# Designs tried in a protein design chat: miniprotein binders against q9h3h3. Part 164

Target 1, 235 residues: q9h3h3
Amino acid sequence: EDGFTAEHLAAEAMAADMDPWLVFDARTTPATELDAWLAKYPPSQVTRYGDPGSPNSEPVGWIAVYGQGYSPNSGDVQGLQAAWEALQTSGRPITPGTLRQLAITHHVLSGKWLMHLAPGFKLDHAWAGIARAVVEGQLQVAKVSPRAKEGGRQVICVYTDDFTDRLGVLEADSAIRAAGIKCLLTYKPDVYTYLGIYRANRWHLCPTLYESRFQLGGSARGSRVLDRANNVELT
Short names: E, the ipSAE of ESMFold2; O, the ipSAE of OpenDDE; V2, 0.75 times the mean of E and O plus 0.25 times the DockQ between their complexes.

## First folded at step 11 (miniprotein)

Design PK11
Fold by ESMFold2-Fast, scan of step 11:
Structure PK11 (fold): chain B 235 residues (1-235), chain A 106 residues (1-106)
Amino acid sequence: as target 1 above (235 residues)
Amino acid sequence: DREELIKEAEELIRRFERVVELAEYLLELAERAIKAGDPIKARIIIYIALELLEQAAEIAEEALRLAEELGDPELLERAEELLRRVEELVRRAERLLEEVERLKRE
């Protein structure tokens, strides 16, 4: 811990991105096969580096589900990174507004809702709900981390196309809640990920734009969503 | 008092070691990304490492200030070594960033 948990998690995620993924791709696989796939690869049992006693003998970085209409568009990430390096060299102010403008200019607009759950039944049930929502078209893409050797919580990431589209971000939150998830959710634009900006950064930028808390019998969405930058409730 | 300041310096050194260990791991991971032909991922990893090294430098400078206040030759030598280690790792990160730039051109 010691204040570097976000950076440790980022390092693990970067390593995982470079290892093989287990993917259910609804663009090429019938929806009727999803339940069998989920039973075969529950995230609480899939091991990060492989184990004879687990579903996998080889390393797995991520377990992912791609929706029927999934069409990846990362934008111009190389252009974004070049502009970021130039901005740092220029000495000009680095603010949330500056990063938002860089992201829009280079079309690096995707972002994700993040949730952290302990290994076990609740994680597997939450992931199954998210995966079904993706295959049914309520969500576009999602992934979950495998079980690490050191233990600890696993993360489910649910992606949206455009972090500047509040309605789209809120619709994804609503679909996550409809899947039965009740834990705290945080939303992070991928622009911060591509620039290596996490919780403790020299510019004091908050990479979390939205926060969602479950509310039983509350709004139609089943949650209260806060805009972290402006401290304004959106639901 | 003197005993409390020594304890504070030792805690800073322990925090420094944790940060530097993570930064070293990230630089090794960046080398993997470069060998895999992924300049975008390599840059992300190097950016995170440089952020951690900036924090390590701040911790080392604070440890040096405490060591100077205490006038302890052993702590002064240890604190100066922390700054040298950060400078070496920053140079390594800059070298990797140059490799990424070459990869982009190929």
Scores: ipSAE 0.617, ipTM 0.822, lowest interface PAE 1.4, mean pLDDT 88

Design PK12 (at its last look DockQ between E and O 0.41; V2 from the best seeds 0.00; counts 0 for: pae O 1.7 > 1.5)
Fold by ESMFold2-Fast, scan of step 11:
Structure PK12 (fold): chain B 235 residues (1-235), chain A 106 residues (1-106)
Amino acid sequence: as target 1 above (235 residues)
Amino acid sequence: DREELIKEAEELIRRFERLVELAEKLLELAERAIKRGDPIKARIIIYIALELLEQAAEIAEEALRLAEELGDPELLERAEELLRRVEELVRRAERLLEEVERLKRE
């Protein structure tokens, strides 16, 4: 095994970002059109590089749904990256706290809940639930990867505006669970993505900040959310 | 066992080749991002490539150490070539960062 899966996945995501996206934009499209759009573009059938036999003949990088109130706010990413380069040459320790402060200083606060599912009915059903929650206003924005030529799991990303706002992160988790999702969820701040930090980095940083597990406990039901960096339950 | 050490060196070289191959593809992707006028994306890709090259350098140094211990001139020459390849790719990544800086000014 090469042990470089996270790096390969990151490279594929960067390439996908630069290819065309299929977008349902609830800011300009009536909610009543969502079901037809979901039926036309099920993520298990949309191919990454296009195929005459699939819903798309041209490459698709991502399939996305924008909520009615969605307002993109990436912050000052260029300033963040310049500060990161300066930090590396300064010799100062690079820690989760240092990255958090750089993110706050440059207003690069967005993050995302991630779920990985095999191509098929369960993926398409989960995506439909997430897409409806976005259009109905319980979530702000989400995207899902198309089917790769060689197969493999696809990823659904559900974004929040501010990874430092724990209540907002937990609210998004609740909305995902309310949509019927029961699989493992992990949360990654976009600051790690913008700095090219993935699982096996030289600073031993964990890019996964939160983890959510669906749990039926006796008479109680809900999800357990863990702050993985500090090993603290957030419920 | 000398044969076990040789096998270990060959496995390190195999891992090195995979890292460098991915790094080269990433640098090509960074050039694409630069052509599209996307300095943010280009920097992300270069950062990932530099991390892979750092890992490749560590592997090349370990392969060099094993080659020196084995006294195998073929492995020694191969390990030295690996280090030169990493240095060239790091220099390419640094030149691409300079191009990104020019895009930022535009």
Scores: ipSAE 0.643, ipTM 0.833, lowest interface PAE 1.3, mean pLDDT 87
Fold by ESMFold2, look of step 12:
Structure PK12 (fold): chain B 235 residues (1-235), chain A 106 residues (1-106)
Amino acid sequence: as target 1 above (235 residues)
Amino acid sequence: DREELIKEAEELIRRFERLVELAEKLLELAERAIKRGDPIKARIIIYIALELLEQAAEIAEEALRLAEELGDPELLERAEELLRRVEELVRRAERLLEEVERLKRE
């Protein structure tokens, strides 16, 4: 590793954003069609560039499910970016607090839980559970990367509306766990994405706000969620 | 110690090359975002590229310090070339950002 793994993944994600997406949109498509759609487009079989014999003949950047109540609202991202550029020339300190305030001021409040899984049944099962949770209204919107040219981990992103709403973020974590997902989850506010801030940044900002770990044993059932800023368990 | 310093310089150069290659890839993606009329995406990509180039410049400066410690004129010239490459890529990124500003106003 060269210490810039997140930046390499970011480049892949930026390219994927600009290719066509496969979308199940519950706002315009009956929920009864979801199972057929999931069977047609399992993320372990949909290929990034449209390999022969795959369900898609053309490139696919993302596979996504929009919930019935999903209303895209990125906030004032152009204003956020302009303020960020001004902040960097102002001499003011750049801290997690200033990023939080920029996000609040410009209403760029969305964020996402991320999970990485190898291709195969576990990935397809996890995605199906997430997609169902979105269509049923427990989650708002999610996407999953397609399979690349060679094997490798794929990512599921589950979005929330407001990273400052801790209870809402924890409710999304619970819905993900209810879908049977037991792997590590990390939560990244979208403000970091819109400002191009990844792990290797000059300000030593940590773009991961929360980590969620499934409890494997004992009498407790649920997640242990760590606040990365304060190194404090929330659960 | 001289052999160790040479190994360090070689590692710095390899890391520099990887960062610059990634930054170049990002600048191509930024051009694609500009052509699509997506100034928000273009800015994200350019911000990532500029951060990588900043770190590449730090690496090149460290290589320069090692070259001076070794007293190796060839390595010194090599380190100065790394800095020139970063400067050219930064200028390219700045030109793209100007294109983004024009697109944003329009």
Scores: ipSAE 0.759, ipTM 0.879, lowest interface PAE 0.8, mean pLDDT 89
Fold by OpenDDE base, look of step 12:
Structure PK12 (fold): chain B 235 residues (1-235), chain A 106 residues (1-106)
Amino acid sequence: as target 1 above (235 residues)
Amino acid sequence: DREELIKEAEELIRRFERLVELAEKLLELAERAIKRGDPIKARIIIYIALELLEQAAEIAEEALRLAEELGDPELLERAEELLRRVEELVRRAERLLEEVERLKRE
């Protein structure tokens, strides 16, 4: 993927965070209503700006599903940012290990698996599978971007509570694969987002910690997960 | 081919305009976040805008190189204007970062 496309998508995603979300909350809404909600708001038809004929008349930033066990905890993001500024001023070397320690210290531990899919039936089907996995408790929370006017790929984000919990990250990959998702997945900690660390950043830090590639007939998980920091296959 | 280079330059300019439009929107969002008392969100938005502006600068520099290669004074002037526009937006982003830092100290 062209670095330009990745950054453009990241910028659009952050702009979208400021607009209203369409949310199915399994904590307050019966699971039996999920299918009707998915039918009402298919991601390929929900438009970013509420275009005529779309299911939404108003702008939508994200379509999201919250699981029963979902508890939003962002940690001490303010303290994290202050410590990051102090670190930059100190002239000390900045490594992935440094960022990991900052994240731990400030309890900013959330991360997400990302997948990019073309608008259409395959996207809506993938989203439905993920949404069910969230409502069933296999995943905690997920969101999908609405359709842009110009088209392009939509992103599904599946969150985990702790990017330092390798087992939890791998379990989420397995649940995504079990939902029938076969595309490339990349895992990114939210700490990188909070610190403005994207692709081609001045620190030469890779914001992607893990990559998952679908594998036919091989592992029990149906994927190969690469640790990008260590260049080691985990599965 | 001269015609191919001109087409390439025009494509770069189109890409530039898309990046800058998004960066401007992000900076406006950052200003709104500041006004709402959300310096954390503002900072994140500004960092993304700066990354987009860095890419826009690279595109503008490439357009400038193409203009020089073509010896096209009109394209050269356009490319120089793109660079000036990026620099202005970068300065705006930096000022917003300073404001965010001020708000965090209060």
Scores: ipSAE 0.370, ipTM 0.699, lowest interface PAE 1.7, mean pLDDT 89
ESMFold2 (binder alone), look of step 12: mean pLDDT 86; pTM 0.844

Design PK2
Fold by ESMFold2-Fast, scan of step 11:
Structure PK2 (fold): chain B 235 residues (1-235), chain A 105 residues (1-105)
Amino acid sequence: as target 1 above (235 residues)
Amino acid sequence: TEDEVRKQFEELIKRFEKAMELVEYLLEMAERAAKNGDTIKARIILYIAEELAEQARKIIEELKKLAEETGNEEFKRMAEEAKRIIEEAEKRLKEVEEKVKEARS
């Protein structure tokens, strides 16, 4: 038990958010340019801090694709964080239900499906499929981490607007599977990200709400989705 | 068994040192985010640092327990030094939290 891998990854993600992003924005760029952009910036070759031998000479925090209908709505994150701090100092119980209510009250509803893949062809192929689904309107927005100096797995994040909308979350999973993705997926609401809550936390909260596993010959959607909080199969 | 207990103690010390190193890194990032006007990100970073400090406190309780059970004076000194380090880090954390509060105002 190392204990701090999730914390290190969270710190790296915060640093990445503060560095420049490579973005294909379908709201302002013709869809016909996507294939050339994907060929120029495969995530297995884009380096986190730049390298003369890579597609980038400068640091890149994230590689992202915005859909034509993408309209970011982060809600009232400042109010959420103030309420969280008040809750902690009040001594009142902190539960999944309390966090859900804070998120709803402050309209902090977005969330994301996460997949972790080793650098290489499979990562680049998976990202290309996701990016095309975003540009074609089956998904709203996605991003992928660049290659770290130490190697290790990279992460693809596929966002949905409302984690309380179970059908919308499941529709995003279906679109990911339709794009040819076969690896394990986990779903995390952004409220947990904004509050710095990860796997190991003092309140024993599980920030991952859903898990999706690929299933050959399974459901029409191609996957089995588990509600991790209630230990119930949704598909 | 003495070798096994020493290895356990050394592993806890390594975990404590990693946690403190990460806390220091996060505090510098939080200050940088606040200076750039991103108080939302600064607060996220501080929440992660707070959780690491809490985990580090638990490691210190384990270190103290092993020092007490073994009667080892070296373990006792190392546990007391770790307590000093976490108290200093918690003071720095609180100072950065106040700076971020002021930047929000």
Scores: ipSAE 0.675, ipTM 0.851, lowest interface PAE 1.2, mean pLDDT 88

Design PK3
Fold by ESMFold2-Fast, scan of step 11:
Structure PK3 (fold): chain B 235 residues (1-235), chain A 105 residues (1-105)
Amino acid sequence: as target 1 above (235 residues)
Amino acid sequence: TEDEVRKQFEELIKRFEKAMELVEKLLELAERAAKRGDTIKARIILYIAEKLAELARKIIEELKKLAEETGNEEFKRMAEEAKRIIEEAEKRLKEVEEKVKEARS
């Protein structure tokens, strides 16, 4: 894999976005129905392209839970892309700071905590915990990928409204930890996705802005969060 | 040494072909998004396709350089074929961009 594995993964994610989703929407569905829905659609068993032996016979792109207060806002993506092209031709340095400023100017602020887990009980248990936190109002929205053929790990994405809001990003991390999640978490702003900036890019930008590691016992918070963009430990 | 250059050339061709495969897939997805009225998603997909096309153009420049340095006629022919392929893909990309633009209010 030399050169564009991240772009291939992005293409697969976009294809998934356009296939049907299995959604528990807390804005219209009573919270009492969540446990039955989770039992019906465990992520380790739901197949990406359908299988008569799985919970789904038709393709499923994502399994998602929307919180009661969920209100999607992607901002001005068109204006962002135009400004990015202008920046590239201007000769000005392209840094995390200049990209952050473009995102703020065009209100493209959403981002997500990512965790990767192998198919199985641990994945299903982690997803159930996240889903309950969303329905109970501790998180805003989350989704998890279905099982690919021999695709290895599946991903859980937990979204926040504003990647520049340190408190909001840290509160989401705390809620994830409170749900029992102990694996490594990485945080990526959607602005990087909208500009096609992935792991290997000509500006050497790191699309991962925050990293969270679980810590046993010593920290009241339960995790250590690092701001990679500014090289600062937040907790 | 000549066999090592051949391997390098073949690796570049494989990378080019994979990039073009992804560009075609993304163009199909952009058209599907546009038909659904999701012009924001269509724009995001097109932007990624443009980035991959830029990568493919970079690979072609490396293929041309190797063909020129070695004087290998087969390498030169393959580089010219790759140039034709990317020019056709760039034409397709512009067509889809115009379609998406027309679908916007």
Scores: ipSAE 0.231, ipTM 0.574, lowest interface PAE 3.9, mean pLDDT 85

Design PK4 (at its last fold request DockQ between E and O 0.86; V2 from the best seeds 0.83)
Fold by ESMFold2, look of step 12:
Structure PK4 (fold): chain B 235 residues (1-235), chain A 105 residues (1-105)
Amino acid sequence: as target 1 above (235 residues)
Amino acid sequence: TEDEVRKQFEELIKRFEKVMELVEYLLELAERAAKRGDTIKARIILYIAEELAEQARKIIEELKKLAEETGNEEFKRMAEEAKRIIEEAEKRLKEVEEKVKEARS
């Protein structure tokens, strides 16, 4: 353990981004075909590099589902990166408010809920539930990593279009829970990803904006969502 | 004691080596992104590598401190080698940055 687990995972995610993706696109594919696609490509069986016996013969970086309403718009990421570089040379302080301002100014507003699960039936079931929620319109887009190592955890990412829209982020959390997901969820605005900011950063920024924990054993069913910046429960 | 300092030094060296392995891998990925024309991804990867290189330099400063405090010539030699390794990686980082700028234009 070198203390850079997030950066190792980031490197693998960057590599995966550059390999082919397996995509179910509801904008061009009938919803009735989803179950067959899920059965053909369970994330616990799809291998990162096309191992013998896998459903895939070629490398797969990500398995993804795009909803009917998915409209990709990353915003002005090149302008964001340029402004970030200029800010660092200016000597002005960098705070979480700085990152929020940069994201708003450059319209880089997307973010994602993340969950980590071990390979197997639980992962495949969770992914199927998320994929159905996307095709049914409760979520807009999600992806899951393929199997890379035995005993290694895989990640499901569920995207939202505006991290500053707190209600929208909480609605996505609720939709994830309605799909039967009970594990810890963490939310990261994409601005941190585009600027390469992970746990070990010189500014002591926390890239996780929210944590969501499933409420256990109560009369209410739902999440307890913590705002990490203010240490305040939102639910 | 001397055993405590040696353990501390060896732990720092192991951390430095692991960080630099990751930096080298990231530089390979940044070159791959640049060759594919994905300059946004290449910049992301370079930002991660730059932060890790900064952390590696902090480790080198601690290595130098321990080498000076003990007067141990082996520690001094290892700290100097670590410095050469990071300097070469930073040179390569700049070379990859230039490749990314060329892909943008």
Scores: ipSAE 0.819, ipTM 0.904, lowest interface PAE 0.5, mean pLDDT 89
Fold by OpenDDE base, look of step 12:
Structure PK4 (fold): chain B 235 residues (1-235), chain A 105 residues (1-105)
Amino acid sequence: as target 1 above (235 residues)
Amino acid sequence: TEDEVRKQFEELIKRFEKVMELVEYLLELAERAAKRGDTIKARIILYIAEELAEQARKIIEELKKLAEETGNEEFKRMAEEAKRIIEEAEKRLKEVEEKVKEARS
């Protein structure tokens, strides 16, 4: 594994954020139009740069679905960054607890479940399940990366409002599993993204707080969720 | 063995090249974000670039150590070249940071 894969994926994500998004907004668009929209823009066929023959002629950064209860609130990200820079200058120890407190102080509490899938039917089916769950109000917002030229795995991001709300994080996992998704899920708070903290950081901080593995045979949630920081199972 | 040390040195160089390619790409993205007025995104990208630049410096330290231990003049030259490359990237990083600060003001 190339030691900088996470940082490369982050760079690609930042680049994608600056390009136009294909958005289904359930606040303004009837739910009955979702199936037609999904058929028009299957994520395995939508290309990052608008290749000939793709559903999109122009570059697309993300394909996203906004639920009825979705309200974009990122908190005080500028204040968070300033406080982070001051903390680094102070030479004080930096721990996961430090980042949690910074996030709370500046109201930067969003996080996301992440899944990586190969392009194809399984990805499109997973995305359709997630999109329905968002439109039905089981999830608030989700996005998926378009197909890259070189291929590779596409990522689906399912957001939660508060990474400190363990119940809310677990409920989102349950909704994802209910949509029929069986792959590995990892949960990352956005505060780590806003501060540029990835796998190879000097503070040895793990940006992944939770890991969800699908379990066959009857946990009510259909998954086993591990707290990575404490190495404790939550389910 | 001499062959093992050479292989290790080549692996470090390859890793250095990969990290520097990514640093250069991040700097381009940060400049683009800054030009668009997205100072938050520009700052995020710069944080990643700064972290990778630190990793690059660690690789250079290892390269220098191997060059000194072996006395290989070619390894010394390559380590010095790597140092010049990272210093140039750090200079550019600082320039982009100043642009981002100006855009926030």
Scores: ipSAE 0.846, ipTM 0.919, lowest interface PAE 0.5, mean pLDDT 93
Fold by ESMFold2-Fast, scan of step 11:
Structure PK4 (fold): chain B 235 residues (1-235), chain A 105 residues (1-105)
Amino acid sequence: as target 1 above (235 residues)
Amino acid sequence: TEDEVRKQFEELIKRFEKVMELVEYLLELAERAAKRGDTIKARIILYIAEELAEQARKIIEELKKLAEETGNEEFKRMAEEAKRIIEEAEKRLKEVEEKVKEARS
């Protein structure tokens, strides 16, 4: 078994970012067109590099849905990266608290709930639920990977504006559960992504802040959310 | 035993080769991002490549220890080839870092 799965997935995600995206933009497209768009581009059938037998003949990096209120703000990522390089050369301790402060100082606050699903009906159904929640205003923006050559699991990313806003992160989790999602969810701040920090980092940082598990009848919100950093259940 | 040490050496070589293939892919992606003017993405990719290069160095250290312990001429040759490969990759990594630094300034 390869110990660098996260780094491989990160490399593929970076490559996908640089290829064309299929986007349903609710800022400019009527919500009534969403169901037809979802039927045309189910993520289990859209191929990463295109082929005549799939919905796409050309490469597709990501399939995305932008909400009506979507207003991207990445913050000062260049300043963040410069400060990170300075921190590394300074010899000062590198801790979760230090990265949180760098993120706040440079306004790099976005993050995402992640779910990994095998290609098929359940993936397409989950994505449709998420996309509807985005277009209806319960979520801000989401994307899903296309089908890779080998098959493998695909990832759905549901973004929030501020990882330090615990209530906002939990509200996104509730909206995901209300959309019918029952699989394990994990939450990662984009600051870790922008600094290239994955599971096997030299600083032993855990880039995942929260974990959400579906709960059938024990919670009004439909899930239990764990704060992984503090080992505290939030629900 | 000699058989166990050989299997361990072969596993380390396979792990090293997989890491280096990923590093080479990342360096190619970093250059692609830099050419598009996306210095933020180029820097992310370089951070990942730097971490993997560091792990490749640790694999080489372990390969050298096994070669020294066994006195095996073939193991010594393979460890030296691995060292050559990582040194070339580190040189390319430095070149891409300079290009990204110049684009930032």
Scores: ipSAE 0.730, ipTM 0.876, lowest interface PAE 0.8, mean pLDDT 88
ESMFold2 (binder alone), look of step 12: mean pLDDT 84; pTM 0.806
ESMFold2, fold request of step 13: ipSAE 0.805, 0.797, 0.804; ipTM 0.900, 0.897, 0.901
ESMFold2 (binder alone), fold request of step 13: mean pLDDT 83, 84, 84; pTM 0.798, 0.809, 0.805
OpenDDE base, fold request of step 13: ipSAE 0.839, 0.843, 0.840; ipTM 0.917, 0.920, 0.917

Design PK5
Fold by ESMFold2-Fast, scan of step 11:
Structure PK5 (fold): chain B 235 residues (1-235), chain A 105 residues (1-105)
Amino acid sequence: as target 1 above (235 residues)
Amino acid sequence: TEDEVRKQFEELIKRFEKAMELVEYLLEMAERAAKNGDTIKAEIILYWAEKLAELARKIIEELKKLAEETGNEEFKRMAEEAKRIIEEAEKRLKEVEEKVKEARS
């Protein structure tokens, strides 16, 4: 049941990563071209597998925007997976702390704030705000899924370089809120994605580290952030 | 209840159909990778196609179990149709595997 869903999601993610991406790369493209690019490729209209009636005739795995300072660093994913297999075989407890240590040891540190929105104007507007924040330097890199054949919600992923850098994670949340985003956000380290930690996992781990909820009053920062692993409110 | 069993059966069918659609897509991707000389990429894609086909087989086993337990003729027919679909997909998977092997040599 949940196992079937997790493996299917993993296969879909692999296919999306391997298919072509539509990229606005601020390292090589002037910021003045962003608005035209966003108008050409609204995520609610870009189709996963291509369609003559959409902006793309060929498959698109992701729509991405790279900031001027973006420097990809995946770490040692192969070493991470080998260590994960050894850990499972050892019978030692599998906890958030254990996974954090594996990620640090293998330099697999990136993570992302996730937001899920239905296809339409609100999604396209949210993506445009995030993309502008990336190009202007408030965020480092982001991507959004294209429209799935069956419909359903699309996901915007806003990346940070180091999930263990709490201040950096919180600053990204603040920048997302400053861009006008009011929906629920959850933060997931890429190590969880590589190791297949999703909603229903065999180890009963919470699949996300942080949760951010928009707050209207009181706070100057616009959100309440909860550390889900430790049950501690950070803001 | 009878309604709950039918809903369970229908959800399994939907999962099976999604898996088969993805398998077909992955096989096309693997063929393109092999033709472009990227045999490493093709092997990775084939691994996931095979894994997904194995999961689809398990779904069929569950569909057949539900059909037998309920004695529902409609469920039996749908399970047999799913079996035909996966057998065709498995045949295509073997054909693509051979094309990838040929591209390596």
Scores: ipSAE 0.320, ipTM 0.722, lowest interface PAE 2.6, mean pLDDT 86

